VHH binders against DIS3-like exonuclease 1 (DIS3L). Designs and how they scored, part 35

Target 1, 352 residues: DIS3-like exonuclease 1 (DIS3L), of Bos taurus (Bovine) (a0jn80r465to816)
Amino acid sequence: REDLRKTHLVFSIDPSGCEDVDDTLSVRALDNGNLELGVHIADVTHFVAPHSYIDIEARTRATTYYLADRRYDMLPAILSADVCSLLGGVDRYAVSVMWELDKTSYEIKKVWYGRTIIRSAYKLFYEAAQDLLDGNFSVVKDIPEFKDLDEKSRQAKLEELVWAIRKLTDIARHIRAKRDSCGALELEGVEVRIQLDEKKNIHDLIPKQPLEVHETVAECMILANHWVAKKIWESFPHQALLRRHPPPHQEFFSELRECAKAKGFFIDTRSNKALADSLDNANDPNDPIVNKLLRSMATQAMSNALYFSTGSCAEEEFHHYGLALDKYTHFTSPIRRYSDIIVHRLLMAAIS
Key: E = the ipSAE of ESMFold2; O = the ipSAE of OpenDDE; V2 = 0.75 times the mean of E and O plus 0.25 times the DockQ between their complexes.

## First folded at step 22 (VHH)

Design s5 (from r4 with A33W R53S; framework vhh_enristomig; at its last look DockQ between E and O 0.42; V2 from the best seeds 0.00; counts 0 for: pae E 4.2 > 2)
Fold by OpenDDE, look of step 22:
Structure s5 (fold): chain B 352 residues (1-352), chain A 123 residues (1-123)
Amino acid sequence: as target 1 above (352 residues)
Amino acid sequence: EVQLLESGGGEVQPGGSLRLSCAASGFTFSSYWISWYRQAPGKQREWVSRIHSGGSTYYAESVKGRFTISRDNAKNTLYLQMSSLRAEDTAVYYCARYEYEYDEGEYTYFQSWGQGTLVTVKP
């Protein structure tokens, strides 16, 4: 197990109140001038042995379920909220993917997979991370990790953290741009925060506003999932658990095309790239809701992504239509998804 | 709680007609795609028809020209008018609400189902 506790600034960005921290990030400058991007995922498989009672139960549950007023955890709380969780300020076991990136182009030069020991320095909320990204440092007073520091130390650590967040965001933008060039879709869905009353009834639904930092984290996770997918496929070409996204049925785009046409836009649905590009071009300066509506319609037209074993279908079918990736899997949420546990085991076998 | 309740099933002769209903509750009916599915004995469940929130309708090739999907938003009810029924149309028919969730750049799509209603086409 590689010890990253002293060499890497590791931190997490999660929703407020999150206890089951699956994922952490790191970014650092290397001596050669390149960058190292790191995704560090909770090492659940260290604690959950195959065919154990916990494993069997987790498999049966398949995933953690979040309801408005409660959740049903795939794993026992001692694991999900403590031992496995990559909490701040404590030593934790992780499975890491780290990339060496060219200092200028951010081209991936090297990739490393392995078990690690980490100590997350910051458990950030999305909003706080965004504020730091934006240069709003008023949030610093609300970050517990800064409270007991002298001013000089606080400033130094803050600068380091802000640099990391900004660098991650910049890298994520680059990675996304590449996927976009390959036909990645920006789809529209409404996420809402549920407010409960004292009786735990739904009181209100508040639309969530996505922040750029959400995309930053998401892009890093997507990158990890993609590269892990490639790795386990290379080692187990007929037995790798991957996730594919078939292209949607063309007939489900009819309303989208007609609606777009009515607004004076042409939506090309012949490929993910064509769809993505045409949606990007479907903007009405006088009515910004039009594009959102069209993207929403596109979302509703999509097919379901599916888990599959690589031996069960042709390689041409591996493709993830929405993400515009030739191979994809789930690696980044083993506390919450059993499929990720399987993938972790495959990855460990692949790198052994 | 999302609830879907199918009705209208029964026995009918080949060439006959039948109208299925699906009563929906627990959500804004008019805002969702609603679909009919069917499952014949020993076969997998298959998509039959869908109606978009905007009113667009879609049909499986096997039922095109014979089945008509419609909705009454005021009554929160989905309909399937079946005509020219065939033996191969024998199945339990389900109505389903389209749902999706976003996770790390990926959308997962799923359906909420009713209990189903049996349609039997026999001489």
Scores: ipSAE 0.270, ipTM 0.674, lowest interface PAE 1.4, mean pLDDT 91
Fold by ESMFold2, look of step 22:
Structure s5 (fold): chain B 352 residues (1-352), chain A 123 residues (1-123)
Amino acid sequence: as target 1 above (352 residues)
Amino acid sequence: EVQLLESGGGEVQPGGSLRLSCAASGFTFSSYWISWYRQAPGKQREWVSRIHSGGSTYYAESVKGRFTISRDNAKNTLYLQMSSLRAEDTAVYYCARYEYEYDEGEYTYFQSWGQGTLVTVKP
């Protein structure tokens, strides 16, 4: 295991009150001037052996969870809320992906995968992390990890944390922009359409968690999932568990195209890039709700993403339509998804 | 809490007709896409028909021209009018609401199901 406790600032950002922390982040400047981005994920496989009672139960619940209701907990509480959870202030085992990035372009130079030991320095909630990103430092009194520090220590640690959050966000903006150029979709949930159908004004809409730091975290997780997918595929070209999102059949888009036409817009559904670009251009200056409605209809037109073994289809079919990635898997949430446990086992086999 | 309650099933002769109902509660019915599915003994559940919130209707090829889906938003009720029934139509019929969840850039679709109503078409 690589020990990161003395060399890395590792922290989590989750909803307030979260007890099952799957993921933590780090970012630091390297001596050569490059950056290191780290994603550190709960090492569930350390505690859950294949074919153990807990493993069999988790497999059953995860399969049923997807078919019956995603809100059914996969692991016993002692594992999900304690020994696997990457809680603040305690030493924990993790499975890490670390990238060396160019300081300026953020081009990925190297990647490292391995088991690590971490000690999360902060268990932040999203609103606190966003306030720090925005320069609103009054939130410091609400961050318990600063509470018993003298002024000098608190200021030094605050500067360190703020730099990390800002740098992660800069990197996330870059990563997202690259995927957008390849046709990654920005979609609206059915919740927006329900509020619009209830004849609500756009200013009365309840926004879906609109904080930038949500996207900061999501982009780091998507990057880790993408790179782990590539790694396990390279090692197991016919036996890797990946996740694909096939293009929807054109008939699924008929209602979207008809509604857009009625509103004066052409929605091009021939590719993910064409769809993304035409949605970005479908703006009615007299009615800003139109764009949100069209994106919600696009969400309803999407096919499901699905898990697959790489031996079951040709590499041309691995593409994830909505994310605009050529290879994808689930790695970053092993506490709540059984597929991630399988992916962790594959990754460990690939690097041993 | 979302509830979907199917009714109107029963036994019918080949070539006969039957009307199924699905009473919905616990959500804003008019805003959702609602479907009929069916499951014959020993078979996987299969899609039959869907009606969108805007009223557009869609049918599986096997029932097109014989079945008509409709909704009454004032009564929170989904209907399936079945005609020219065949032995192959024997199944438990379910109404289902599409659910969408967002996580890490992906939408996952799943169904909220009713308890089903049995339709038997005599050989």
Scores: ipSAE 0.122, ipTM 0.505, lowest interface PAE 4.2, mean pLDDT 83
ESMFold2 (binder alone), look of step 22: mean pLDDT 81; pTM 0.797

## First folded at step 23 (VHH; framework vhh_enristomig)

Design j1 (from s5 with Y107W; at its last look DockQ between E and O 0.01; V2 from the best seeds 0.00; counts 0 for: pae O 14.2 > 2, placed apart)
Fold by ESMFold2, look of step 23:
Structure j1 (fold): chain B 352 residues (1-352), chain A 123 residues (1-123)
Amino acid sequence: as target 1 above (352 residues)
Amino acid sequence: EVQLLESGGGEVQPGGSLRLSCAASGFTFSSYWISWYRQAPGKQREWVSRIHSGGSTYYAESVKGRFTISRDNAKNTLYLQMSSLRAEDTAVYYCARYEYEYDEGEWTYFQSWGQGTLVTVKP
C-alpha cells in the first residue's frame, strides 16, 4: 500500500450528514512544477472477498430490478457507514488513481493506480466547499476541523484547503470543456418542467446540481471512471466490465424536434455533437425558459446506459453517447454499486 | 405520494372491447410520459403503449390498430381502449409513470407502477 497520510491533503465533499463516503480528492504541486490530481475511493474489496457471503448478498441486491429502491443498501451498515467509509480524521484503505498534469495545459503526463492508506483531513458538505471556492470564509465557523486551532494554524490550513478546492475546480472546468467539444450533453430533469408547469419563472428553478462544486466532484469521478475503464480494458480486452451509452433511437427525438420547431429552433439529433451544439444554440432571448424545456425533453428521449463485458461487442460500440467518452465504467462508488466492486477487482488484477 | 390506480378490467369475449382507466395522483400528470404494460401468467412484464406529455402515442406491434391510449389531463386519468381482443391479450395490465434519476452525468429512467387490473379474454 502507498501511504498518503503524511504527503497528501485528502478530503471529501458530500451532502450534509452523509455517512457512506465513497470518494475523496487531493491535488498538489509536484517538485517539477506539474500538478498531481488524486481520486481516492473506498477499498471495499479489501473487506469483501470474492464469493464470500457478503459478496453473494451484495451481488444479489445490486442485480435485482424489482426492489423498492434501485439503489438500496448493498452492504451491511458497519461496512458501508464505518469501516469502508472514508470518514474524516481516521486512517482508511483506499484504491487511488493519481494523475500527473501539466501545470498550465492540464495534459495528463502519467497515471498511477494502486492501493493506498489515506487520512481524510476534511469531511466537507457541498455548501461549505462552495463558500470556500467563492471566498465566503464566514463558513469557517461551521467547519469542525477548524474549531480548536489558533489563528495562525487555522489561516494556514484554510489557505491550503481553499487552494486545493480552487485548483480542483479549475481542472474540472478544463476537463468538462474538452468533453463538451466532443459532444457531451447537458440535460435537464423532468422536475424542472414540473416547476415551470406550476407557473414558476426561471429564477424559481431548483436545478439537480445547483453548485459548481457538484460539477467539480462529478468531473473528477468521471475522469477516474474513464481512466480505470481504459486500464482494465487494456489488460483484459475481452473480459473487462465497462459501461456504454448507445445513441437513442431517432423516433424518440420526434417530440423534441417538433417542440423546438414550434418555438423557432432546429434540433439536430444525428449525433451527440450535433444535438449538443443545437441545444446550445436554442436560445430565445425573450424567453430563457425555452432552452431548459428543450433540455428536459432531450432527457426523456435518452436511452439508458448499460453495463457490458468487452468481449460481448465490438470496440466501436463501447462509446458513451451522453458523456462523449470512448470508454467508461463505474469505479468510484463501490459502497453502493456492485459493478464497482467487480471493476476494483479487475483493476487490482491489472496492476498486480 | 405518487399513486396509479388501474381499473376497468374484466372478462370479455374474443373480438370484444374493454376500456381500462388509470387514476393518477401525487404528481403533475400532464408533464409525464405514461405507459401501459401487461403481464401474462408465467411471462415477464411487457410494454404495450406509451403516451407522451405532448400527446404523441406509441404502440407495441402486437397491439397496433386494436388499442388506443389516451389521457385526460383535467381528470389526471390515463385510458387504454382495447378492441378486437384476442386470447393472447389476457394479462394483468399496469399503468406506469416514467421516473428519471441523475447520477454522475448519467440520466437513467425507470418505471413507477400501479397495482394492475386483470383482463381475461375467454377462449
Scores: ipSAE 0.269, ipTM 0.621, lowest interface PAE 3.2, mean pLDDT 85
Fold by OpenDDE, look of step 23:
Structure j1 (fold): chain B 352 residues (1-352), chain A 123 residues (1-123)
Amino acid sequence: as target 1 above (352 residues)
Amino acid sequence: EVQLLESGGGEVQPGGSLRLSCAASGFTFSSYWISWYRQAPGKQREWVSRIHSGGSTYYAESVKGRFTISRDNAKNTLYLQMSSLRAEDTAVYYCARYEYEYDEGEWTYFQSWGQGTLVTVKP
C-alpha cells in the first residue's frame, strides 16, 4: 500500500452525522507546478472476502437503506461505521485514484490506481466546507480538528484546508464544464427530508437544498467512477461491471415539448446535448419557475440507469446519457453499495 | 480586465421585492460560477447565493425560498430576484467571481468583486 498519511492532506465532506465515510479527497501542488487530485475510497474488499458470510449477506441486501426513522446497513456496523469507514484522525485502508493535472488547463496528464493508507485530517460536513469555501471562517469553532491547535498552527492549517477546498471547487467546475460541453444534463429532482413526530408521523417535509460543495464532491466522484470504468473495461472488456444510461424514448418528451412550446420555448430532444442546451436557453426572466418545471419534466422523461456486464451489449450502448460519459460505473461507495464492492474487486484484479 | 457591475438596489418596504443585476465583462461569463454576497453595516461580508454555468443554484439558509439567482449567458448578466424582503436583508450586495491562478511557481487565489449595490429594507 502507498502511504499517503504524511504527504497528502486527505479530508472528507459528508452529511452531518455521517459515520459510514466512503470517500475522501485530496489535492496538492506538485513540484513541477502541476496539481494532483486524489479520490480515496474505503477499501471494503480488504475486510470482506468473496463468498464470506458477510459478502453473501451484503450481496443479498445489495445496498444500505436510509429510511426516515431507521437505516438498514449493507454491512455490519463494525465495518460500515468503524474499520472500513474513513474516519478522521485514524489510519484507514483506501483504494485511490489520483490524477496529475496540468497546472493551467487542468488536463489530465497521469492517472494512478492503487491501495493506500490514509489518515483523514478533517471530517467535514457540507455546510462547514461551504462556509470555508465562501470565506466564512466563523465555522472554524465548530470543526473539532482545529480546537487543540495553537493559533499559529490553526491559521496555517486553515489556510491549507481552505486552499484545498477552493482548488477542488475550481477543478470541479472545469470538469463539469467539460461534461456540459459533451451534453451533460442538469436535471431537477425533488429530494426531501422527512421530519417525524414522536408518533412517527410525518410532521414536515423539508426540501434538501444542495450546496456548491455538493457539486464539487459529486464531480470528483463522477470522475473517479468514469476513470475506474475505463480501467476495468480495458482489462476485462467482456466482463466489466459498468453502468449505462440509455437515451429516453422520444415519445416520453411529448409533454415537455408541448409545455415548453406553450411557454414560448423550443426544446430539442434529439440528443442529450440538444436537450441540455435547449433547457439552458428556456429561461423566462419574469418566471424562473418555468425553467425548473421544464427540467423537472425532462427528469420525468428519463430512463433508468442500469448495471450491465460489458460482454452483454455493444460498446455503443455503454454510454451514460445523463452524465454524457462513454463509460461509467460505481466505485465510490463500497460501504453502502454492493456493486461498488464488485467494481473494487475488478479494479484490484486489473492493477495486479 | 474582469469587470462586475451591480445594479438594481434601492429602498423597499418589508415584504417587498427587488431584482438585482450584475453585468459581467472581461471573461467568458458562461464558464464561471458567479455568486452574490452581501455586507450589512457593521457585519462581515456573507455569501448569499451562487449559480453554476449549468444552472445549478445554491443559497444561504437565510435567503432560501425568498431569493432566486439566475443568469443570462447571452447578456453576460447575473440576477438576484429578492422577495419577502426583511430588515435583516439590508446590505450592500456584491456579485463575485473567484478562481485560482498559477503565478510564479505558486497558486494564488483571487476574487473579483463589483462595486456593490445598496439594498435598504425599512418601513
Scores: ipSAE 0.000, ipTM 0.223, lowest interface PAE 14.2, mean pLDDT 89
ESMFold2 (binder alone), look of step 23: mean pLDDT 81; pTM 0.804

Design j2 (from s5 with S31D Y107W; at its last look DockQ between E and O 0.01; V2 from the best seeds 0.00; counts 0 for: pae O 16.0 > 2, placed apart)
Fold by OpenDDE, look of step 23:
Structure j2 (fold): chain B 352 residues (1-352), chain A 123 residues (1-123)
Amino acid sequence: as target 1 above (352 residues)
Amino acid sequence: EVQLLESGGGEVQPGGSLRLSCAASGFTFSDYWISWYRQAPGKQREWVSRIHSGGSTYYAESVKGRFTISRDNAKNTLYLQMSSLRAEDTAVYYCARYEYEYDEGEWTYFQSWGQGTLVTVKP
């Protein structure tokens, strides 16, 4: 395993209260002036052997389920919340993807895959990370990792962390911009947090509002998933587990097109790019709800993404319509999804 | 040179509405996250809202449900529609973008700001 504990500032950004930390990030400047972006994922396969009882049970469960009043873990708690989880301040095993990026263009120059040992320096929740990103440093008092530091050390570490978060955000923005140029879709989905009363009745529905840092993390994970997909496909062109998103059937866009027309907009559904661009242009300054509605309708027209083995279909079918990627898979959540465990095994085999 | 120019500020009564604009130039507007900040008298500058190139929007808790950020990439313009204005919303409003530059062997972070536009909500 490559030891990153002293050379890399690794940290996680997750929902508050999260115990099953699947993913961590790092970014650093290299001596040659380039940047290194790192995605470090929990090495679940180190602890879960194929065909073990734990593996069989995980396979059966397929995923961790988070309900309003309970959770059903795919893995035993000792693994999901402790041994596998990339908790802060402890040595953990990870599978890492790291990219060398050009200092100016952020073009990927090199990619590395491998097992690593990491020590996450910060377990941040999204709100805190966002505050740091925004320059709101009042949140520092709420970050446990800063509590026992002298002022000078605190300041130095804070500057380093803020730099990292902002750099990641900048990189993510660039990556997204590229995907957008290829037809990536921004679709509206309503995710709500359910609040229950003491009798387990629905007390309130609170819409989840994403922060920019959510997008930052998401883009990094998407990048990792995409590159891992390419890697395992390259090594196993007929046996790689990937995830595709077929384009929607045109008939499902009828309502969208009609609604848009009624509002004075033209939605072109002939491609993901056309759709994305059309939606972006369908803005009424006097009625911001119109665009949201159209995006919601577009979401309803979407087909489901699905897993497949690369040997089961033609390469032209590999494409992920929504993400605008030619190859995609799930790699970044092995604690919570069994498909990621499979992908990790494929990746390890590919790099062995 | 990156330029940001805010406009649309003024005096408004509580409960009123106001629309701010930020004209951007000197960079590819569509490639960047653009944010609104505000600074009230005697207070630190605080983040208000941010919008992605594709239209994803983010808001501070204090303005959620009342403010709407949007952009017109064709016009290189950022907007902030403010509704249900409160006295606490009184501030100079700024649009901003983040950028990193490699200079003299090190990465430097800087934020580009406009001059700001004053919004006054009279109690």
Scores: ipSAE 0.000, ipTM 0.204, lowest interface PAE 16.0, mean pLDDT 89
Fold by ESMFold2, look of step 23:
Structure j2 (fold): chain B 352 residues (1-352), chain A 123 residues (1-123)
Amino acid sequence: as target 1 above (352 residues)
Amino acid sequence: EVQLLESGGGEVQPGGSLRLSCAASGFTFSDYWISWYRQAPGKQREWVSRIHSGGSTYYAESVKGRFTISRDNAKNTLYLQMSSLRAEDTAVYYCARYEYEYDEGEWTYFQSWGQGTLVTVKP
């Protein structure tokens, strides 16, 4: 195991009150001036041996799911909320992906995969992380890890954390922009639709402003999932568990195209790149909700992504349509998804 | 609480007609794609028809031309008009709501099911 506890600032960003922390992040400058980006994931496979009673039950449940009045955990609570969970201030086993990035272009120079020991310095909630990103430091009183520090020590740690969040976000912006240029889709939820009055005029806009740090975290997770997919496929070209997203059938786009045409826009659904570009261009400067409506309709047209074994189809079928990635898997949520446990086992075998 | 309540099932002669209803509550009905599925005894549940939020309709080949899906958004109700019924149409019919979830850059849909209504077409 590589010990990162004294050399890396590792922290998590999750919804307020989250107890099952799957993922943590790090970023640091290296001696050569390049950057190191780290994604550190709960090492569930350390605690859950294949064919154990816990493994059999987790496989049967397949995933953790949440209902309004209760939660149905994939793993026993002591594992999901404690020993596997990457909680702040405690030593934890992790499975890490570490990239060396060029400090200017963020080009990936090399990648490392391995088991690690970490100590998460901060268990942040999204709103706090966003305030820090935005320069609103009044949130420091809401961050327990700053409690009981003298002012000089607190200021130094705050500057360190703010730098990390800002750098992670800058990297995430770059990663997303690259995927956008390859046709990654930006879609909207179904309930974004606006209310109309009796004359079909827009009566209310439904403002929902997602925080940028949600995208920061998502892009880091997507990157890790992509690189782990490549690593396990390289080692097991016919036996790796990957995730693909096939293009939707064209008939599912008919409502989107018809609605767009009625609003004066052409939506080209022939490829993910054509769709992404068309959606980006479908802007009514007098009615900004039109673009969100069209993206919501595109969501309704999407097929689901699928898990598959790489031996079950040709490499041309591996593509993830919505993310614009040639190889993808799920690695970053092993506490709540059994497929991620399988992927972790494959990764450990691949790096042995 | 999301609820889907099917009704209108019963016994019918071959060549007969039935109209199934699905009363929806607990969500904004007009925003969702809604489907009919059916499950014959000893068979897997199969898709029958779907209506999009914008009103476009789609049918399984086995029912095309005989079944008509529709929705009344003011009444939060989905309908399936079934005609020219055959013995192979005997099944429990379910309405299903598509749900959408965003996670790590992926949009995934799931289905929420009603309780079902039995349609029996006499041999």
Scores: ipSAE 0.200, ipTM 0.593, lowest interface PAE 3.5, mean pLDDT 83
ESMFold2 (binder alone), look of step 23: mean pLDDT 81; pTM 0.799

Design j3 (from s5 with S31D; at its last look DockQ between E and O 0.01; V2 from the best seeds 0.00; counts 0 for: pae E 4.1 > 2, placed apart)
Fold by ESMFold2, look of step 23:
Structure j3 (fold): chain B 352 residues (1-352), chain A 123 residues (1-123)
Amino acid sequence: as target 1 above (352 residues)
Amino acid sequence: EVQLLESGGGEVQPGGSLRLSCAASGFTFSDYWISWYRQAPGKQREWVSRIHSGGSTYYAESVKGRFTISRDNAKNTLYLQMSSLRAEDTAVYYCARYEYEYDEGEYTYFQSWGQGTLVTVKP
């Protein structure tokens, strides 16, 4: 195990009150001027042996279910909320992916995979991390890790954390822009409502718009999932558990095309790039909700992503249509998804 | 348990009308997008119409102008008013509920199906 506790600022960003922390992040400058990006994931396989009672129960449940009134956990609470969870202020085992990036271009120079020991320095919630990203430091009073520090120490720690959040976000913007150039889709999975009041004004969207730090975290997780997919495929070209997203059938787009045409837009559904570019251009300055509605309809037209074994189909079929990645898997959420436990086991075998 | 129970199917002459109903239970009906699908003998199940939780309606081109989807949230009931029926509309009609998960850039939609109601339009 590599010990990162003294050398890395590791922290998590999750919904407020989250107890099942699967993932933590780090970013630091290296002596050669490059950056190191780290994704550190709960090491569930350390605690859950294959074919154990807990493994059999987790396999049966397949995933943690989050319902409106309760949660149906895949793992026992002591594992999911405690010993596997990457909680702040405690030492935890992790499985890490670390990339060396060029400091200006963010080109990936090398990647490292391995078991680590971490100590998360901050357990942030998304709104607090977003406030720090935006320069709103009134949120410091809501961050317990800053309590009981003198002002000089607090200011130094704050500057370090703000730098990390901003750097992660810069990296995430770059990674996303690269995928956009390959046809990655920006989709919307909730119904938007156009509602008039007595003054005929548009009301707020029913779901709150995602904060940029949601995308920061998501892009880091997608990168880790992509690179782990490549690593386990290279070691097990016919026996790796990956995730694909097939192109949708054209008939599924009929509703999207009809609605867009009625609003004066042409949506080209012939490829993921054509679809992405068409959606980016479908903006009505007199009705700003139209674009979100069209993206929601595009989401409805998508096929679902599928898990598969790499021996079951040709490599040309591995592509993830929505993310515009040639290889993908699930690695970053082993507390709540059994597939990720399988992928962790494959990764451990690949690097042994 | 989610239940969707279709009714109102039957035999009708070309040009005729029928009104299908779908009684929903086991979930908060008003929160969900609900659709009609149909499956003709020997063919794939195809989308017919959808109504959003906010009331917006959408139709396949083959039925646009002839079919009207609606919902009564107080009665947990979805409707499909069919008019100007053609022999090609002969099928088992199903209602379906959409539900989704979002995770790391992926949306997964689930469809829960009713048992279906047969509509036969005489040739």
Scores: ipSAE 0.131, ipTM 0.512, lowest interface PAE 4.1, mean pLDDT 82
Fold by OpenDDE, look of step 23:
Structure j3 (fold): chain B 352 residues (1-352), chain A 123 residues (1-123)
Amino acid sequence: as target 1 above (352 residues)
Amino acid sequence: EVQLLESGGGEVQPGGSLRLSCAASGFTFSDYWISWYRQAPGKQREWVSRIHSGGSTYYAESVKGRFTISRDNAKNTLYLQMSSLRAEDTAVYYCARYEYEYDEGEYTYFQSWGQGTLVTVKP
């Protein structure tokens, strides 16, 4: 395993109260002036052997389920919340993807895959990360990792962390822009938090508070998933587990097109790019709900993404319509998704 | 429909005080974090302050100790009390909330903004 504990500032950004930390990030400047972006994922396969009882049970469960009042873990708690979880301040095993990026253009120059040992320096929640990004340093008082530091050390570490978060965000913006240029969609869907009363009745539905750092983390994970997909496909062109998103049937866009037309907009559904662009242009300054409605309708027209083995279909069918990627898979959440465990095993085999 | 409407801007002398308001509608105000931003002429929009649903407040270093963010959930109104105003505080001030989009397990971030209110600090 490559030891990153001293060379890399690794940290996680997750929902508050999260115990099953699947993913961590790092970014650093290299000696040549370029940047190194790192995604470090929990090495679940180190602890879960194929065909073990835990493996079989995980496979049966397929995923961790988060309900309003309970959760059903795919893995035993000792793994999901402890041994596998990339908790802060402890040595953990990870599978890492790291990219060397051009210092200016952020063009990917090199890619590395491998097992690593990491020590996450910060377990950040999204709000704190966003505050740091925004220059809201008052949040430092709420970050436990800063509590026992002298002022000088605190300041130095804070600067380093803030730099990292900002750099990651900048890189993520670039990555997203690139995907957007390829036809990535921004569709309307709201994830809500369910508030329960004392009787466990639904009291309220609260939309989750989105932050820019959500997008930052998401783009990094998408990047990792995409590159891992390419890697395992390269090594196993007929046996790689990937995830595709078929384009919607045109007939499902009828309501969208009609609604748009009624509002004076033209929605082009002939491609993801056309759809994305036309949705972006469908703005009524006097009625901001129109665009949201159209995006919602577009969302309703979408097909479901699917897992598939690369040997089961033609390469042109591998495409992920919504993400605008030619190859995609799930790699970044092995603690909570069994498909990621499979992908990890494939990746390890690919790089062995 | 989410609406944010800023008010309270105007001209003030250096060292003066001003209180901005942001009237929110179209969502459960108490459940959301709300922020103040400002954009000075020729400069990029910058974060000023944020108040969480639980009442925690945060400030940019440039305004810390001078500005106070608060909220009245009963009135669905966000406030920014500005004191010891400086010329460099001259800007259009915006209130904003975060928006969330979810697509196939991926996240999209955007903000809802008001129209802004102009604050001019000059002798």
Scores: ipSAE 0.054, ipTM 0.413, lowest interface PAE 3.2, mean pLDDT 89
ESMFold2 (binder alone), look of step 23: mean pLDDT 81; pTM 0.798

